# Ledger of designs, part 95: VHH binders against Flagellar brake protein YcgR (ycgR)

Target 1, 263 residues: Flagellar brake protein YcgR (ycgR), of Thauera aminoaromatica (c4kar8)
Amino acid sequence: MAELSTPSPASPAPLDGGRGDELEKFTLRGARQILQLLQDLITHRGLITAHTGGGHSFMTAVLKVDEERGRVVLDPSPDPQANRRALAAPRLTCVTQLDGIRIQFPLVGLGEGQDKGRPALFAPLPAEMLRLQRREFYRLQVPLAHELSCLLKAEDLARKPVEVSARVIDIGAGGVAVVVPTGAAEFVIGGTLPACRLALPDGEPIELDLEVRNLNRQTQRNGTEQLRVGLRFAALPRAADTRIQRYIFKTERALNAKARGGL

## First folded at step 10 (VHH)

Design P122 (from K4 with D104T; framework vhh_7pa5_2)
Fold by ESMFold2-Fast, scan of step 10:
Structure P122 (fold): chain B 263 residues (1-263), chain A 121 residues (1-121)
Amino acid sequence: as target 1 above (263 residues)
Amino acid sequence: QVQLVESGGGMVQPGGSLRLSCAASGFTFSTYAMSWVRRAPGKGPEWVSTISPLGGSTSYADSVKGRFTISRDNAKNTLYLQMNSLKPEDTALYYCARDLDYWTSGTFDIWGQGTQVTVSS
């Protein structure tokens, strides 16, 4: 990003196993999400540091995903000893970065072979991938003039389905915060709101599942009470993620220009 | 500015050896598979060899297997082709090419100007 600060490049060192509990919320386990992330690494030509244990590592890359055989195809090291260490290891810990996002995943059952005379390393698709996006903590305060809204599919106090058009007050890569009048709907932390619709200015509403992360009651200056609801995006297609990021970056640049020039 | 510049060609007798070099600039060399492709007069381009981005995997045309060795130095952004036991049929203009997909060799988007190799008695 030209005018928006990106996170520092990810360290190639693996995150400690003892941090697994802290990182669980950033772990992808859906097969479609894993396949898409691996394809994104191929498309962006992401270099991977593969740790074989004992302080040893080598550089590799995903050359392709063989969906029929349920495996990834990796570039072997030009160092034969590194390849022997990798094949002998019970697991590889792979660390890479995509667009400022740290990605880490295990590979178990590494093998070697050839396809069309091309030597390669093969491993079953990982069951999980860690995706640490520092941008997920950045929250753009949505200008009131944008009238950004999200149509929530929720339940009222009597557990009847209700649709609430909520005003989006902030937005980030990982979710939105919305405001709703007290009593408009019932929300439970950890609950999922299916098939909600996020309206962005440029195009059709994005249909997505939202998870309730936090609730905060606020009293306005006129004495009316509103509920602020923090909502996490469930898995997003790349196109939806791209539209959300484009809105954030475009709006931030416009706000920065106004702050500097008084425009 | 994406550029590939070949060098090291020349005239050699049958059975001789030559080492070709390709200097790459303007892109992240280590993330791309690289290939050597040759063109003899009156023929279309013939793929010679490909090397994976990190250099751990190589492949060769049957006509050169066992005689040619492809290698790369990612720190120097340079691709090499060591040609041994040269034959008259190896006479061609040799191009360095950037390969978009190592697994489907032949999807090239950037080529150099070429370096001439002539094998004659």
Scores: ipSAE 0.388, ipTM 0.803, lowest interface PAE 3.1, mean pLDDT 83

Design P123 (from K4 with S105E; framework vhh_7pa5_2)
Fold by ESMFold2-Fast, scan of step 10:
Structure P123 (fold): chain B 263 residues (1-263), chain A 121 residues (1-121)
Amino acid sequence: as target 1 above (263 residues)
Amino acid sequence: QVQLVESGGGMVQPGGSLRLSCAASGFTFSTYAMSWVRRAPGKGPEWVSTISPLGGSTSYADSVKGRFTISRDNAKNTLYLQMNSLKPEDTALYYCARDLDYWDEGTFDIWGQGTQVTVSS
């Protein structure tokens, strides 16, 4: 993989590792959490795509978690070449899905062996596992009736501070998309808008820093032009994250109920 | 809904070969270990062989090791047992079974109806 991407939870392609700060919030490092997640893969019979490097991969599964020896037991490939590539690789990148949740983890020090005549691949327990829930990729289309808005603190074309009330058109765990009139403010991709205020239906506005990720000019049916701005939550306190997720969940539930009732 | 259907049994002479097949339906075949179990006349059930979900790991009873080969085709939802160098003591009804716990011994929940193998001079 050349760059960080956010594929769907079902995608077998690995996310780039490295020190990506944006993936840190989704990374499990607790031994108990790692053991439980691996056991969940066994219980729900999750198939794993193991990437061995050089564009090579094979399908495997966790057969057993050996807590006493600190190892996972993996199903070898029926293809001997795939097993040789895996054993020769300095590290495997394992990608799977559990109930719509994308799971990715490294395995280092792969070996082969047998237990009671049953051949298997063995590796030490991973030190970390990435766990990306479905809602972390989801963008809720905000109902117009909710009148959801975000007060943006930006600069006008003369570099003077300006406050723009923007309508929120979609929202997810990682950010919002808003619409503003063309020329209302100057936006620079990668620029930070500090101390913006997101107004959710319940409670006081949430103060947060937003990073500009993308810009798109739109023309409506009536010929009016507006600017769609994609904004990432640059820093998000746990309380704010909880409120945003609660809004998304409640709105999804209400929309799903309304759609079924409309039949 | 969940079904296992065995085929390929028959009568052979000692030293002969047979290939058994088991067609699976109604579940995600590739996520389960699968086993062959036989019942000889006048005896209880005897485990014969098991294959892991992806087919990379196999195990055999000592009585058949080196003579039988278990395999699977996950694209076709089919389990196989290649039986070579057959002996009269291999005479039995052979069952395909779904294995819940590959690493633990003998946990089967779904069985086929069986296919008869008779090895006789």
Scores: ipSAE 0.496, ipTM 0.834, lowest interface PAE 2.3, mean pLDDT 84

Design P124 (from K4 with S105D G106S; framework vhh_7pa5_2)
Fold by ESMFold2-Fast, scan of step 10:
Structure P124 (fold): chain B 263 residues (1-263), chain A 121 residues (1-121)
Amino acid sequence: as target 1 above (263 residues)
Amino acid sequence: QVQLVESGGGMVQPGGSLRLSCAASGFTFSTYAMSWVRRAPGKGPEWVSTISPLGGSTSYADSVKGRFTISRDNAKNTLYLQMNSLKPEDTALYYCARDLDYWDDSTFDIWGQGTQVTVSS
């Protein structure tokens, strides 16, 4: 039952709708803010991937914002089948990027017509738009050689305190994913693990509070069952945030250099 | 550097056909609407056709509707104009132009050098 990971800025995949409470702080709901962001997409010529459901999507762009009629004007697909799928869909999920910022918004009530003799797709203005900096959703796959671990302070089945050393498999600005043996501790989605310790290669372990966001059982190659736990940084001091970002940047840069033939 | 290079012009008899091409470089071609604009000897510029960034929307001047077809290949950064049933009055230098606003036929910032189309008996 593995969950979908948060997509990178380059990924056209929509963010998980079940993250509503986590993503609320990045959601724009003011009419003027929404209009300004849509105008910014026009000004900066942001290409949009519009997801129609069932694994189908097409490329579009906002051609115009009609403030008087409260609607956006979208570029139709040159593929008539993509346009038919879009018009039949109850909702489009639109995903784009503007200067390293991920933008996602729904469109409902899509129609087709012409404006000044020009064919177009029309939709009412979205009621909300998600705007995320790269740092909020990028996840670095941690190299095994780095031996990154997080000491979790949790409870067992009898509500007794236990400490579990978990291997960090990915890390981002907002949290980590770790792997623990099945049964090592009880985890409750939404529960807080206080005073955990994240060990990075250089310096003292970072002490921080983690919130359990998701749980996924995985069977390893040797037949051992492991639990993958997604953990959000509940509160992160600036110095800790800086150190985590530095690790992510340096590791990504080193991996990119190696992939491009770093001898 | 931003550049547009037209090709495919030539001399053709009335009723003939030509296909113009415009190779774009130095900018993200797929994010701009593109237009064809022509200038006949002794005349001002006349807008001919526009295509939206993804190619799903096209528009044409009344003088060329039903005869000309604009298209684009965003993978090749190339704009096309298929011209059928050519008339002597289609004789002009044809320019590829980058369009800043799909809804305004007069908002062009980058132009090619042009390709000459001559329709004569």
Scores: ipSAE 0.556, ipTM 0.831, lowest interface PAE 1.9, mean pLDDT 85

Design P126 (from K4 with S105T; framework vhh_7pa5_2)
Fold by ESMFold2-Fast, scan of step 10:
Structure P126 (fold): chain B 263 residues (1-263), chain A 121 residues (1-121)
Amino acid sequence: as target 1 above (263 residues)
Amino acid sequence: QVQLVESGGGMVQPGGSLRLSCAASGFTFSTYAMSWVRRAPGKGPEWVSTISPLGGSTSYADSVKGRFTISRDNAKNTLYLQMNSLKPEDTALYYCARDLDYWDTGTFDIWGQGTQVTVSS
C-alpha cells in the first residue's frame, strides 16, 4: 500500500506589505532562483490558491514556465466567473506550500489565450517570490542577558486564576517556548491562555492570546524540576507580529556581530 | 496501489452517444492531468483528449474535436469522456491514462485496462 502523503497546499491569508523589510531575507529576486522554484512547483504538483481581492480566490496550478516568452502558464478555473475576476484584478496573490515551506508571489498583467489549442491563463514571470523556508522550525534562542519574559494568565490545580511570569527561552514567527516552575500552573494541550503579556525590549508589553501546543518536563542538574511549555500565537495583531520579527532579526544580527568581533 | 478503472463502453449505432468513466485511486487525482487514448483494431494507439489538473483547460485530437467532451470530478476522483455523433471509425478500446506533463505529448505512466466501444449498424 503506497499512500502518497502529499497534503493540499496551505491557503493561509496572504502576507501584506506592512512586513516588507522584515521579509527581505526570505525574498527571492534572482531570475534563476525564481525559475527553479516555479519548476519545483510543477515537479511536485503544488496546488496554488490565487487571491483576486475582495475575499475572492480560486485554485490553480502552474502548468508550464515559458522562459522564451518570459511568462508562467496557469490552469484556468472551471468556473468562468473566477476567471473573469482574475482577469479584472490588477494583481493576483498566489500562495502555496512545498514540503512545509510557504511560498507566496504576485502575478501582474494576467491574460488569457491558448497555446497549441490548450486554453490557459498567462502572466509575466514574477519579479520576486517569498519563500519562508525557516518559518516552521526556526526559533531564536533568547539570550539570558535579555531577561525576556511572558506573563501568563493561567489556572492552578483548583482552576483558580493565577499569573505566572515565565522566562522565554526561544521565539519564532508562530510562537514562544517558556519555562515555568513545576506546579506553578496547570496547562492543557489545546487550551487557550487569554491576554498574556510578552515583554520585548523597546516598548510596551504585547498583549496576546496563546495556545498551549506542547509540554516537556525537565529536571535540572540541581534536582529541581521545570516545565517547558510551547505556546502558539493564536490571533497575532500585525503590529505585534512586526515587533516580534524585528526583535528576532535584531538579536540574530547582534549575536552574529559578537561572534565575529569578540576575542 | 495506483489504479484506473474504465467503464461505460458498449455497442452503439452511428450517430449515437456514449459516456465513458474512469475511477482513479491510490494517488492525488486533482494534481494530475488526465488523458483518453484509444486503440482501433489493427492500428496503433491514438491520443484522443487531455484535461488539466483543475479542469480549466482541455485539448482534443482533430478527429474528435466538436464531438467529444472530456471532463473531471475531482471530488469523486473520476474522469469522463462524453462521445456524441459516433462514427464507425471511433470503434476502439478506450484507455484512461495519467499524464505526467499537460504540455508534452505522450508522457503517460499509468493506464487503465480499457473499455471497448463498437460503432456499427
Scores: ipSAE 0.399, ipTM 0.795, lowest interface PAE 3.0, mean pLDDT 83

Design P127 (from K4 with S105Y; framework vhh_7pa5_2)
Fold by ESMFold2-Fast, scan of step 10:
Structure P127 (fold): chain B 263 residues (1-263), chain A 121 residues (1-121)
Amino acid sequence: as target 1 above (263 residues)
Amino acid sequence: QVQLVESGGGMVQPGGSLRLSCAASGFTFSTYAMSWVRRAPGKGPEWVSTISPLGGSTSYADSVKGRFTISRDNAKNTLYLQMNSLKPEDTALYYCARDLDYWDYGTFDIWGQGTQVTVSS
């Protein structure tokens, strides 16, 4: 039950606007980048889930990028009702994934017609495309056996400096979720905790600044209150990023191997 | 691993009907355009019909338009060709082929072994 759960890269559900601030750095707006990414969808045969609103969607694919007319050519649904809904929609939200990379983009002004006798759906080229690696939104649930901890440098209720060793319950490329006893320290959403230390099983602790993103106070079965704190890596050196990604990858592979029936 | 297996051919009289099937395995069927191509005795291959990856778009050779219908069932990894109003000139070995580009026909990389269709009195 992780509070910082994120959708799988293969999830057909679009990412919400509430994540817009975090997603801007992953948004492509260059015409060449957009054309290349659309061509990559054709080359790698990426199937697209197109959301038409009201909980409706259909499967499509990019059949052709028409650079001269500035449009994409999409495979119509074999279901005529899905095509009618798509044509009536003011916007499609298109979601796909290639090799763990989530790709999402809007299409506005969908029409239908024929090109050289071939029926198709046509839309102007998107002005933007979102490209997210699995690592950007995936969260690894940390095995208890790893005893992963983060030493937080925070303030208590009297605003005195305190160090709290918090248990890391999940970890991703962008941050960690930790658990602390209620009252161990004061946390403020948007506040920065400087020079914290993330301890991975192998090697020296990683020193980094953490930004508080969310706070969830929960009552445990024994009646004890715990605070779950979502923390963003405010600035992450490449070496630290590499170590964190290596830990995530290695742990996922080990968990898959340990599951016996899991491939 | 990658395989296309045709079935449903046979002998029919002019005006008869046949339904061909092609079972695909070893690749993600729903991401590829699929085609039917035929070879008559003493002639080269003739493209018959193509269907888009999701099945929303189809195209036909002029010689079969209005008589043949291509379709696919992506859940069953199966391609079909419904052949109506068959003529003696439809006599050929019919191949299922994987098409690399729906928009630019004729780039086939995988073929089945073919199924024989004979239209005669």
Scores: ipSAE 0.555, ipTM 0.838, lowest interface PAE 2.0, mean pLDDT 84

Design P128 (from K4 with S105H; framework vhh_7pa5_2)
Fold by ESMFold2-Fast, scan of step 10:
Structure P128 (fold): chain B 263 residues (1-263), chain A 121 residues (1-121)
Amino acid sequence: as target 1 above (263 residues)
Amino acid sequence: QVQLVESGGGMVQPGGSLRLSCAASGFTFSTYAMSWVRRAPGKGPEWVSTISPLGGSTSYADSVKGRFTISRDNAKNTLYLQMNSLKPEDTALYYCARDLDYWDHGTFDIWGQGTQVTVSS
C-alpha cells in the first residue's frame, strides 16, 4: 500500500477516501452551507464530472436546487448509456471546481423524470460537500507529455551529494510532488534540499530551495519501487513565482479546453 | 467579444424544412443553456425552444413540439434548430439567445442579429 498525494482541484479524479480525517476541516455539513455551495455552482456555471464507478464518468451540471423537495436537479448526459450507468450506480461521486477551488460531493438515490416536459436527473441533497479552499493546497496534475522534471540536490545513504532528476507529477503555488526510484537518494521530512532546478517549458530552469514535506512508497506493476516526494517551496523569488503560476494557468486552461471539447 | 451569429434562414414552401445554425464566440459555450426565440410580423417575441448546457435536456413551445428539434455541438460552439413541416405561421425572424437559467428560461442576456424564415407558397 502506498500513500497517495491529493489530486489537483483541476483534476476530475476523486480524492482519496483514506484522507477523511485530513479533509474534515474542508467538509461542509451545514444545510445552509450545502445549499449555498450548490447555488454557487449554478451561478458560476461549474461543470461537474460525475463518477459512476468502474472507471465510468459523464459531464453534468446542476440545473436547479429544489429546496422544497430536498433535491438537486442535474443535466442528463446526451449519451443514453451514461445515464443508464448513472441510474444503476449506488452512488455518484461528483467533482468540480470554481476558480481553482476543488468541490467534491456524493449523490445517492439518483432518479430520472421530467418537470414541465424537461427531462432531468434528480438526487437528494448531499449530506456533505468537500470544498478544498487555500492557494497552497491547489495542485495541477502535470500532463505526462510535458516531461516536467526537477533536478534534486540530495544525499545518498553514505551522506555523499547526489543529483537526481525527478519527474514532477503535480505542481502548485506552494510546491511540487515528484517521483524518484527507491534508493536514488535519502530524504528526511523537514529537511531542506538547496539549489534544486525546476525545468519548466519556455526558459531556463528555476533554481529553488525545497523542503521535504512527505514521503510515499509505491510499487509498480513490474515490482520496481518508486518514492513519491512532496516538496514545499522554501522561498520563491517573484520571477520564479510568476513563471510557475503562468505554467499552471496555461496548462489548466488547456486541460479545461480539452474537457469541454475545446478543440 | 461575446457574439452569437445566426444563419440558415430563407424562403421555403409550406411543409418544407430548414436547419438554422448559431455560431457562438467569446464565452464558454458549454456552460450555458441556449434558446431559440422568434418574432413574427406584428407580434411580440415568442420563445421556441431551449437546450441545457450539456444537451441532455430540451424543451419546446407547444406550437412547435413534434416539428422542431433543438441540438448543440459544444466542440464547435454551435447551436442548431431543425425545423420540419413548416407552416406559414412559422414565418418570423429567428434569434438564438444565451439563457441565464435553464429551469426558468426567458432570462436572456445576449442575442444574435436574427435570421429570417419565410414560409410561403
Scores: ipSAE 0.546, ipTM 0.839, lowest interface PAE 2.0, mean pLDDT 84

Design P129 (from K4 with G106S; framework vhh_7pa5_2)
Fold by ESMFold2-Fast, scan of step 10:
Structure P129 (fold): chain B 263 residues (1-263), chain A 121 residues (1-121)
Amino acid sequence: as target 1 above (263 residues)
Amino acid sequence: QVQLVESGGGMVQPGGSLRLSCAASGFTFSTYAMSWVRRAPGKGPEWVSTISPLGGSTSYADSVKGRFTISRDNAKNTLYLQMNSLKPEDTALYYCARDLDYWDSSTFDIWGQGTQVTVSS
């Protein structure tokens, strides 16, 4: 049997290190709090996207918290190349979500080993974990049926203007993540896309300036490559902010109602 | 509802090979470790192999090590067992089982109905 790897859509990229001062109050450093949060990830079977640098990441999970040895036990990737990249990396940045709360933590000193014939990746317990409870960090996965789109005003490789209609895959108070075909436009982290148009249900498109925050290349199940682009709202009128927030809460309520009703 | 359905069993001669499949439904397959467990005629259940949730870690009973390969396709919610160099001692009903704890203790909460493997000349 040959292993068939089908990449899942990647989680949003790790948070910008330049936000360290603002994020300090959401950072857990107590050993008991860190152990409890890691145990919560095990109990709720949270899948983790581990970023190894250079745009590379793999999916993992915490299999065990070994308090005696002060380490976490992680599920290796079925892709040996991903494991080699992880072991060579000076640091993993782990990103997951638990009940809508974004959790991010570093792992340094990753090693490989086994216990009772069970191969695994091992890392010392993180000294800190980020737990983001603020609305600006919450991301709603946009239902495909909503056909939410954003018309991006960007440039091609020759710096000529181009308009790209991008599907919005997640949305928060601070920005959106969109998917564009590979090669449709050039995106530069930190670059600004002026006068883009976000189409929400029940209203005129919202004109806004977007800043490129992250880029992640994805390969779909059919082999098609797509670029996932994280975009920050650079300047947002109060009316637009209110509409976005209302859309998020209304959609979340509707999704929760369907889940409870078995629909 | 939660269900595991095994297939791929049959009759083979010693030295032959078979590939078993287990189709999972009704739960998030990729978040659980999965195991194969067999029961030979007149004997109790014997654990055969386990695979971690994402498939990066596998373990095997000493009796099948080097001959059997466990794998999974999380996109298809399917677990596999490739069985090579089959011996008469491998004759058993093979069960797919959902494993609640890959690392500390194997606790199986959901089982399939099993698929029969018979190895004889």
Scores: ipSAE 0.554, ipTM 0.858, lowest interface PAE 2.0, mean pLDDT 85

Design P13 (from K4 with A33Q; framework vhh_7pa5_2)
Fold by ESMFold2-Fast, scan of step 10:
Structure P13 (fold): chain B 263 residues (1-263), chain A 121 residues (1-121)
Amino acid sequence: as target 1 above (263 residues)
Amino acid sequence: QVQLVESGGGMVQPGGSLRLSCAASGFTFSTYQMSWVRRAPGKGPEWVSTISPLGGSTSYADSVKGRFTISRDNAKNTLYLQMNSLKPEDTALYYCARDLDYWDSGTFDIWGQGTQVTVSS
């Protein structure tokens, strides 16, 4: 096994639901946005891998969005057993890719019937759809040995400016997740932290603006609380983007070499 | 670049069978609805049959229901029409066509050159 266990956008495997907090920013919930994305799948003829559970899946496509009845029309499988498994499943997890963007959505309440004398599968419109670009999706777990840090410019609980050196726990093309002690600074979702400094192993710290995307309180093994902060890169310069991608690639290669016995 | 090439036509007696093939190239075959359309001498085109991209949904003109079967092999980029119990009125040039629309078959943008089917005597 030579590769890190992170699904790519092209992978038919469903994304882990435990990443829900990180994936919320890529999740569409508006009815018109969902209709438009489904129509884009039709227009661009996106094939869908539908997972029915128990390791089973089949290939399908959205053939029509029936706005009047609030449902999608799906291509049945030519394999009757695949259709029976799909109809028996409490939920389908649908995975596809459009122009390098991963799209994933659930379908619940699958039925079968005929439309103008043709066999079809029907499901209510999904309540949500995930739309995720490859570079924004991939997150590298930062090795502890790298001691990666980001100097955050924030406010403390008394609204005074404070600089907090936060440990970077994961990094991707779109942002970082950091850990700070509870109470070290106040963070507001949607707030911008200007002129923060990301320290990579090779070269000078990268100065960048970070947007707070999510907050998660964790209790450590010793009973102390820490705050995990998800931060988005705001308007990342090309040179900074190149350095971050180089760090990710180099670290992935080193981890893969260890997994392959030093190759 | 984008091509559809039909084959398998020929002469057959009433009650006989033929299997038509259509080889597709230059596009992602598995993402398109495909249709068979025929044209008898001196007449306009008549839609015969349609198959969905993955092959799970098929439809047929009333004139051929129960006698013809449309199928596809997406791994081979090939569309088929199995024709049984052929009648003199099935005599026509048969085209495979790329269908742009699942719901309303009939929006065709790519056609083959056709393969002749003659049912006589």
Scores: ipSAE 0.551, ipTM 0.819, lowest interface PAE 1.8, mean pLDDT 84

